# Miniprotein binders against q9h3h3: the designs that were tried, part 299

Target 1, 235 residues: q9h3h3
Amino acid sequence: EDGFTAEHLAAEAMAADMDPWLVFDARTTPATELDAWLAKYPPSQVTRYGDPGSPNSEPVGWIAVYGQGYSPNSGDVQGLQAAWEALQTSGRPITPGTLRQLAITHHVLSGKWLMHLAPGFKLDHAWAGIARAVVEGQLQVAKVSPRAKEGGRQVICVYTDDFTDRLGVLEADSAIRAAGIKCLLTYKPDVYTYLGIYRANRWHLCPTLYESRFQLGGSARGSRVLDRANNVELT
Short names: E, the ipSAE of ESMFold2; O, the ipSAE of OpenDDE; V2, 0.75 times the mean of E and O plus 0.25 times the DockQ between their complexes.

## First folded at step 24 (miniprotein)

Design hU15 (at its last fold request DockQ between E and O 0.94; V2 from the best seeds 0.86)
Fold by OpenDDE base, fold request of step 25:
Structure hU15 (fold): chain B 235 residues (1-235), chain A 80 residues (1-80)
Amino acid sequence: as target 1 above (235 residues)
Amino acid sequence: SKTIEVTVTEETSPEEVAERIVKALKEGAEKVRLTAYGREAIERAWEAIIIAAKRLGTRIVVVIEREDGKIIYTISLEKE
């Protein structure tokens, strides 16, 4: 595990969210331009700060692809945060169920499949497969982190609109597998990020709801999805 | 193989559903099928599954299907 704390990685992700994004928006750009855009901005070569010789001269927080059905809705994040503070002050027990109810109440329902890959051809190929699946309407939105100076792993995030729609979460896993991705995937709701709930938090909440492992020949979906915290396999 | 059917509503107790799941599987039912309509019922059904999994102490497999706006959870024990 790269020696960065979960808090440091979250702070870096939040800082990256504030920097300019390289976006392919399928709502405004013809799908026929995707291959040229992918060739121009391969994630392994796009640098976080616009290093000399990179395809970007300016800082890039994320590289993203928006599908035709993409509608940005973050919900009531401020109301969620206020309710979370009130809940902590109340001394009531905090459970994953409590967080789901907060998320539902404030419409903060987005979540993402995450994959971590080393910079290079495998990353760029995985990203190209995901980007195509987004443009083809199999996925709604995805982003990938640019290359860091230290050459650490890059993350691809594939979003779903509702982490409580477990079938939709499984459908996104299937689409990722159909794109040829075989690495470990983890699913995280955004509500955990907005509330600052990271690994090893004081509430013992696991911010990872699901793990997907690629499987040859066994499941119709080409993967096994596990809720490790509850010991439940989803199929 | 015996499948037990359970309809989950907004008024259904997750604990009661969990007890029904656990009882059915311990009595030799191969599957328990939960049918839920609407967000609240779907979440109650899922909570029941989590409670049941904890009480069983073994991995459970949940098949998820959507039919006419309903979610169907089909629960079985992992075959060792």
Scores: ipSAE 0.847, ipTM 0.949, lowest interface PAE 0.3, mean pLDDT 91
Fold by ESMFold2, fold request of step 25:
Structure hU15 (fold): chain B 235 residues (1-235), chain A 80 residues (1-80)
Amino acid sequence: as target 1 above (235 residues)
Amino acid sequence: SKTIEVTVTEETSPEEVAERIVKALKEGAEKVRLTAYGREAIERAWEAIIIAAKRLGTRIVVVIEREDGKIIYTISLEKE
């Protein structure tokens, strides 16, 4: 059951990636234009397939903001996928450590903080805060899903360039919290996504490395960040 | 006697560092501080922390800092 569910979710993610994206690119667009762009394309109103009355008439896979320091580099994804297949046939153990080493070897190091919010003011406000943080240089790149026809929760993804740079991952969490976001965040390295490894995988790997929970009066970073699989708090 | 210091290099055994972490914390040290420079050393230090966390069986707290290009992991037991 979970295998069919995971395959369906992967197919939907691939379709979204291949559809057009609505992008604010700070590398080519003045920061003063951001607020008008946000008002034109609130994620609660941009529809996945261009529904009547939407600001978009065509399908939109993602809404994204690229910061001035954004340097796109997915790494050697093809080599990673080949090495992954070889690892599976080798008889060597498949562990979080071996996945991390594959990611390092093939330079597929990006990862993302994720948050899920219902359509509406809270989602649009959260996205606007994240987008401003990207344009101002506190974050590098973020994207948000458009509104689905069923109107379910939407996802904001805030990327970091190296999931092994744990201080950088914590700094991104802090920047998200500084934008006023109090909901649960989860952190997933992109290596798991490129290899199609989801929650209910046959290797019992956990694609979520960290959970961040807002904590007023907590650590200096304003949140509690946990590696739940290893029972380690990062601060 | 409150803080145990360990330098981690690209040739350091994560298993041996993990044993030092576990021993120090069980014997009442307040903190264990790992210092690592460069990707290989930093990842060996993190691996040692994960091994130690599994052996201790309770939540540990890792404070992460950067100083002079080095990564510093400061490890302690979670306080109630």
Scores: ipSAE 0.812, ipTM 0.935, lowest interface PAE 0.5, mean pLDDT 89
ESMFold2, look of step 24: ipSAE 0.805; ipTM 0.936
ESMFold2 (binder alone), look of step 24: mean pLDDT 86; pTM 0.848
OpenDDE base, look of step 24: ipSAE 0.783; ipTM 0.928
ESMFold2, fold request of step 25: ipSAE 0.797, 0.798; ipTM 0.934, 0.934
ESMFold2 (binder alone), fold request of step 25: mean pLDDT 87, 87, 87; pTM 0.852, 0.852, 0.853
OpenDDE base, fold request of step 25: ipSAE 0.846, 0.842; ipTM 0.948, 0.948

Design hU16 (at its last look DockQ between E and O 0.91; V2 from the best seeds 0.76)
Fold by ESMFold2, look of step 24:
Structure hU16 (fold): chain B 235 residues (1-235), chain A 80 residues (1-80)
Amino acid sequence: as target 1 above (235 residues)
Amino acid sequence: SKTIEVTVTEETSPEEVAERIVKALKEGAEKVRLTAYGREAIERAWEAIIIAAKRLGHKIVVVIEREDGKIIYTISLEKE
């Protein structure tokens, strides 16, 4: 029942990853072309499967912007997955420290800030702000889901290169807030995604490390970043 | 103004550092400052913070800074 819905969501995520992406790559495309590209492909209008009347004629899994400093390196994902399988059969305890050490050992260190927004102006405006921050070099890489259904929320993912570099994670949060984003953000390391570990997992691991809430005034970063599981505020 | 300084290395016990954090803050220190260089030490320092947070049962605030290639965690209790 609950496992069925998690399996179905994982299959849909895999399909989106494997479908074509619409990419603005600042490493090869002049920054002056960004505004036209954003106007052509607003995430509220780009359809998942290429509906008639949308700007895309083919399926789109993700809309992405790569910054000038983006250096793709997913690490040793195959080695990570093999070590994970061996560990599950070893009888050794599975803890958050276990996952962190696996990620370090196999260099699978990326993670992402996530925000969920309904289709429409607010989503398109938020995405445009994030995309500009990426092209300007304040963020490295971001993606946004296309529109799959009316009323459904879409997700913007803003990547960082090392979830154990907590200062870098906070700097990304600050850059997101500087782009005018006021909604709730959650941070998830990619290691959990590659190992298929979701909130309803048998080890009771929490894949969400941090929660960021906009805070008017007072804060140097414009937000309050909290590790709720451990009752720690990061600044 | 009492600040307790702890240097964390790759040989340092996170459990012992956590005990020092908890003791210092319960005894009225304003801040505990952990300094760590290198990935192993940085992660040991963070683990110590997590252990200490659990033992304190009170929200803590961690200021994170980089100075001279080192990571500095400055830990305090959240003020009411």
Scores: ipSAE 0.695, ipTM 0.894, lowest interface PAE 0.9, mean pLDDT 87
Fold by OpenDDE base, look of step 24:
Structure hU16 (fold): chain B 235 residues (1-235), chain A 80 residues (1-80)
Amino acid sequence: as target 1 above (235 residues)
Amino acid sequence: SKTIEVTVTEETSPEEVAERIVKALKEGAEKVRLTAYGREAIERAWEAIIIAAKRLGHKIVVVIEREDGKIIYTISLEKE
């Protein structure tokens, strides 16, 4: 059940990437307009297919905020996929180290912190905090899924440029915590998404590298980050 | 508190560094500090940490710091 749900959610996310996005771009739009934009397009009200009475009349794949330093660079995704197919055909062992080397070689280094929240005030408040952190330059880019017809949880994705830079991943976690977010976070490299590596894959690869749990009065970062595969706490 | 310092280079064996980490912590060192410069050395240092964690069989805590382009990993055992 967990595997089928993960593949379905991944397919939905890929389909959403092809639909129009509602974007606040801090490179072209004054930061003073952010609050009006957030009020116009609260993620709990924006609907995936533009339902009657929603702020959007057309389908929306994602709601996104781009920071001043944001530069879209996806790397060589096609070369990555070809190398992955060749690797599978070779019968060579596939490890997390193998995927890391593929990602480095093809410059596919992006990753994201993920949080899942029910539609409503808590989601909209969390999104507003993240959007502000992006516009203020504490984070580079974030997106949130619109409300589905059936309801269910919405996802906020906060990106980092390099999943191999563990300190950068921790700095993004700290910025998310500083924005007032206390829920569980999981970190996933985009390379795993591009290669179709989901939960319960045949290689037993965990697509989640890190988990962040909020901690009161603990580390200066306000969270504990766990590498689950290796049983290492990062701080 | 006894801190053991290890410099990791692109030529350093992760297994050898892992052995030094495990030995130091078993001998009562409170911390092991790895210093690495450059992507390859940083990755070798991390691989050593993973090997050491596996050999120890319990959770370890790693503080990560950046200084002058270097990455410093400070390793300790989780306090019960």
Scores: ipSAE 0.730, ipTM 0.910, lowest interface PAE 0.4, mean pLDDT 90
ESMFold2 (binder alone), look of step 24: mean pLDDT 86; pTM 0.842

Design hU17 (at its last look DockQ between E and O 0.81; V2 from the best seeds 0.69)
Fold by ESMFold2, look of step 24:
Structure hU17 (fold): chain B 235 residues (1-235), chain A 80 residues (1-80)
Amino acid sequence: as target 1 above (235 residues)
Amino acid sequence: SKTIEVTVTEETSPEEVAERIVKALKEGAEKVRLTAYGREAIERAWEAIIIAAKRLGHHIVVVIEREDGKIIYTISLEKE
């Protein structure tokens, strides 16, 4: 826990991607089955590495819900990574603008809102709300980490298909708030993850584009969203 | 209340739009409204907003909307 760095946490996330996922796929599974599935696989009880006494006996990397309109498209990740290597060798400055252009060129445009919650009822309740929003079509796809042996906070990721579409990112934030989520959210484009660029990176890039805070009785969106690098509030 | 309207295209200078935003808000306009269509114009409008925000030294609020396939950025100063 205290010994973890951003690089270490990124390595664990990559390993989880490679393990099996538990998926509710609304494209092939009736929505009426969602509540039973949520009850069978609460994220606070699904274990990362398996446990004969838990709902899963095998490792689980992620628990995910795919919406009816979900169309998988991670883009040209291999081309992105190759172009990134070339950019580093070129002597050109590495800036948020050059990363955005690489992402556009290679169609690696997805990003995600993140929330961190301790294991327990609040986590399971939040996940259920997000999962229902996905199946109902307000969100496209979401995933939640399973419980780790050491405990600690788990993460819910809610994906958007284009981080350069600021309105679409805000609409996802609004849908998350409508599901009753009041905790802090942060937004990260997937391009940073695929290139291994995390908070303490040598280029001093900021992988977090936006921060969302719940706003009681405030805006129509129910939150205050801040572009942290530029000190601009979005609504 | 006064709203200043600016149309942004792929040929528009973000620096010139930023100057218009700053001038309008300093002269007492309540809002500046940028209209942009297409990825290039939308990003030029955003770049102008970032330049303006830095020059103003204040917390900027941007309302983002879509109308008839265009992106509308409505910019104001946060009232402390």
Scores: ipSAE 0.644, ipTM 0.872, lowest interface PAE 1.4, mean pLDDT 87
Fold by OpenDDE base, look of step 24:
Structure hU17 (fold): chain B 235 residues (1-235), chain A 80 residues (1-80)
Amino acid sequence: as target 1 above (235 residues)
Amino acid sequence: SKTIEVTVTEETSPEEVAERIVKALKEGAEKVRLTAYGREAIERAWEAIIIAAKRLGHHIVVVIEREDGKIIYTISLEKE
């Protein structure tokens, strides 16, 4: 367990969102340039603060790839937050269903598959596979954290438009597996991030909806997806 | 293999559907197939699955398919 609290990791992720991003945008850049871009900015070498000898001289928050169909829509995050504060003040019970309804009402429906990898060849290879899948239109958007000074694990985030579309979440898992990724994946809606709902929160809400484990010779998707809260396997 | 078909609408009670799922599986149905159209019906079907899973007290497998804008949930007790 990386000794950082879930709150510290969330604060670092929010701070990184405010720094410059290294972006490959498939809507404006030919797919033929992807391999050169990946070679120029391997995630294991791109540093968070632009350390001497890194590919970046300036701070980088994230490295990202946007697919052809990518349209940024975050919904009404401010309205969501206001409704959340009002809900807390009301003393009404807060459930996963409550958060889902808030997310739908404010159109804050994005979610992401997460994978944590140590810096090095395995990370860069995983990122290259994901980036290719995004440019080929199998995935819409992905980002990876740059290398920290302390050499901690880096995270790859693969987004889906709607965490309530369970089939869409499964299709993204299948695309990640088709890209050659075999590690553990966890799925987290962005609404949980915007509301500050982390591990061990006072409402006992699990911010991770799904867990994907790689499976050889099993389902056509190459993985087993588990709804952890309900003990339901999705295939 | 005995498959039980259930259509879920926006007016369908999740509890009633859950009872049908549990009953069918206990009576030896191999699969229960829920068909839902539209966001509300799809969520009612899912809620029914969650209630049924809790009542059964053991692991269930759900296949999810999309056909003509409908979502089809196929529920079983065993891993396919």
Scores: ipSAE 0.667, ipTM 0.880, lowest interface PAE 0.5, mean pLDDT 90
ESMFold2 (binder alone), look of step 24: mean pLDDT 85; pTM 0.826

Design hU18 (at its last look DockQ between E and O 0.93; V2 from the best seeds 0.80)
Fold by ESMFold2, look of step 24:
Structure hU18 (fold): chain B 235 residues (1-235), chain A 80 residues (1-80)
Amino acid sequence: as target 1 above (235 residues)
Amino acid sequence: SKTIEVTVTEETSPEEVAERIVKALKEGAEKVRLTAYGREAIERAWEAIIIAAKRLGHMIVVVIEREDGKIIYTISLEKE
């Protein structure tokens, strides 16, 4: 993707983050209300800008479910961004290792499993399964994009609190698979997002740490998780 | 034996551990088990795994377990 496309995607992501979110918060809402909420706000029908005839009359940036134990903690994002600018002018190599160390130093440790689905029943069913897993405590927090007028693919993001906790990342993958999700998943640390580092970045960094593919057979986790850049399978 | 045990600490060289992983697997060990406690040691162990995978030139399998606050990485060659 060229610089114009990447800049436009970043601006749209920022606008979505700043618009209202539709949130089911298990910390304040009984779990028995979840199914009614899911039926009222299916992600294939909730529109980004509040189209007439949709369940929402105003813009929605994201649809989210917060688990009982969710405690928001973005870490020292401002310090991270400042250190990133200093690193770029320092002459030091910019590598996945230096990004990881910046994230650790500034406590910006969250990351997410991502899946991309077309609007429709499969998206709504996948989201419902994920939302239930969050409310039941198998996952911490998840969000899904609303339907854009263009009708493009939507994304479900399933968060973990520490991308360096690789067992925790695998446990989240397992919980996603237990919810019946069989599509390709990719894992991206939030540090890349906060620094504006996307796939076609000038440093040739790969913001995707892992791919997860559903696998029938002897795997206890129900999937095969690969760090393809480094030729490592995690299990 | 067929399993090589390595304890990784915050002072451990990832490059030296990687060398031990590569040597053990090339010499026919079935598994190499790294045990690490604490964030610095855990990350050094992971770095060693990445270095070893690059030196071996093909995919390795890492089983990840937690025991008593320690992380255990059990490393083997991919079965074809």
Scores: ipSAE 0.794, ipTM 0.929, lowest interface PAE 0.5, mean pLDDT 89
Fold by OpenDDE base, look of step 24:
Structure hU18 (fold): chain B 235 residues (1-235), chain A 80 residues (1-80)
Amino acid sequence: as target 1 above (235 residues)
Amino acid sequence: SKTIEVTVTEETSPEEVAERIVKALKEGAEKVRLTAYGREAIERAWEAIIIAAKRLGHMIVVVIEREDGKIIYTISLEKE
């Protein structure tokens, strides 16, 4: 585990959200241009701060691909945060069910499959597969972190509209596996990020709802999805 | 193979459904199928599954299907 606290990684992710993004938007750009865009901005070469010799001269927070059906809707994040503060003050028990209800009430339902890969060909190949799946309409939106100055692993995030739709979460896992990705995946709702709920939080909440492991010759989905907190396999 | 069918509504108790799941599986049912329509019923069905898994003390397998706007959970024990 990279020696960074979960809080440090969260702060870096929030800072990256504020910097410019390199975006391929399939709603406005022909799908035929995707391969040229991927060749121009391979994630392993795009640098966080626009280092000399990188494809980007300016800082880049994320590299992203938007599908044809992508509609950004973050819900009422401010109302969610206010309700969360009030809940903490009330002294009421905080459970995964409580967070789910807050998310539903404020329409903050987005979540993401996460994969961590070292910079290089495997990352760029994985990203290209995901980007194609997004442009083809099998996935709605994905982003990848640029290369950090210190190196380390880059993260690919593949979003789903509703973390409460377990079937939709499984369908996204299947699409990721169909794109040829075999690494470990973890699924996290965005509500946990917005509320500052990371690993080792004081409420003992696990921000990871699901883990997906690639399986040869297993289920039609090519993976085993586990709700590890509840000891349930989803298929 | 004996499959037990349970319809879950917005008025259904998750605890009662969990008891039915646990009982059916302990009595040798191979599968329990929950059918739920609408967000609240779907969540109650899921809560019942979580309670049942905890009571059983071992991993359960849940197949999720969508049919005519309904969610169907098919529950079985992990094959050793």
Scores: ipSAE 0.729, ipTM 0.900, lowest interface PAE 0.4, mean pLDDT 90
ESMFold2 (binder alone), look of step 24: mean pLDDT 84; pTM 0.820

Design hU19 (at its last look DockQ between E and O 0.88; V2 from the best seeds 0.80)
Fold by OpenDDE base, look of step 24:
Structure hU19 (fold): chain B 235 residues (1-235), chain A 80 residues (1-80)
Amino acid sequence: as target 1 above (235 residues)
Amino acid sequence: SKTIEVTVTEETSPEEVAERIVKALKEGAEKVRLTAYGREAIERAWEAIIIAARRLGHRIVVVIEREDGKIIYTISLEKE
């Protein structure tokens, strides 16, 4: 069940990447317009297919905010995929280290903190906090999924430029916590998405590298970050 | 509190560093500090931490700091 649901969610996410995005770009739009944009397009009301009475009349794949320092660089995804197919054919062992090396070689280094929230005020408030942190330069880029017809949880994705920079991953967690987010966060490299590596994959690879739990009165970061695969706490 | 310092280079064996971490912590060191410069050394240091964590059989805590392009890992046992 977890594998099929993960593949289905991935297919939905890939389909959403191809539809139009609602974007606030801080490089071209004054920061003073952010509050009006957030009020116009609250994620809990923006619908995936532009339902009657929604703020959007057309399909929306994602709602996104780009920071001043945002530069889209996806690396060589095609070369990565070809190398992955060749690796599978070779019969060589596949490890997390193998995927890391593929990602480095093809410059596919992006990753994201993920949070899942039910539609409503808590989601819209969380998104507003993240969007502000992006516009203020504490985060580079974030996106949130629109409301589905069936309802269900929406996902906020907060990106980092390099999943191999563990300190950068921790700094992004700290910025998310500073924005008032207290829910569970999971960190996933984009290389795992591009290679179709989901939960319960045949290689027994965990696509989630880190888990962040909010902690009151603990570390200066306001969270506890765990590498689950290796049983290492990062702070 | 006894802190053991280890410099990790691109030529350093992760297994050897892991042995030093495990030995130091078992001998009552409160912290082990790894210093690494450059991508390869940083990853060798991380690999050593993972090997050490496995050998210890319990959770370890790693503080990560950046100074002048170097990464410093400060390793300790989780306090119960």
Scores: ipSAE 0.754, ipTM 0.919, lowest interface PAE 0.4, mean pLDDT 90
Fold by ESMFold2, look of step 24:
Structure hU19 (fold): chain B 235 residues (1-235), chain A 80 residues (1-80)
Amino acid sequence: as target 1 above (235 residues)
Amino acid sequence: SKTIEVTVTEETSPEEVAERIVKALKEGAEKVRLTAYGREAIERAWEAIIIAARRLGHRIVVVIEREDGKIIYTISLEKE
């Protein structure tokens, strides 16, 4: 049953990635146009498939903002996938450490902070704050899912370029909190996505590396970041 | 002493560093400070921290800083 459910979810994610994206690209678009763009395409109103009455008439997979310094490098994904297959047949243990080493070896190092919010004003305001942080250079790139027909929670993804750069991951958390975001954040390396390793995977690997919880008056960043699997607080 | 300093290199055993972290904290050191330069050393230092955390069975706090091109992990037991 897990295979059936995982296959269906993977196909939906792949379709969203391959459908058109609505992109504000600070590398080619003046920052002064951002507020108008945000008002035209609030994530609570942009629909996945272009429903009547939506701002969009065609499918939208993601709404994204690219910072002026954004220079993505997805790394050697094909080599990663080949090495993953070899690892599975080798009899060697499959652990978080071996996946980290595969990611490092193949330079597939990006990851993301995630937050889940219901459609509405709070989602649109959170996205606007994140988008401004990206255009202002505090974050590199972010995306938010459009509204699904069932009206479920939507996700904002804030990317970092190297999940092993733990200081950089903490700095991104801090920038998110500075934008006024108080909800739970979870951090997931992209290597797990490229290998098709999701929460209910057969290896019982946990794709969530860190959790960030807002902490009023606590740390300098205003959050507490935990590696729960290893019981380590990062600060 | 209250702070134990360890330099981690690409040849350093993470298990040996983890043993030093655990020993120092159990013997009452306030902090253990790992200094590492370069990706391999930095990852060996982090691996040592994870091993130590597992052996201690108690939440540890890692302060992460960059200084003079190096990564510094400052490790302590969480204050109750």
Scores: ipSAE 0.794, ipTM 0.930, lowest interface PAE 0.5, mean pLDDT 88
ESMFold2 (binder alone), look of step 24: mean pLDDT 86; pTM 0.849

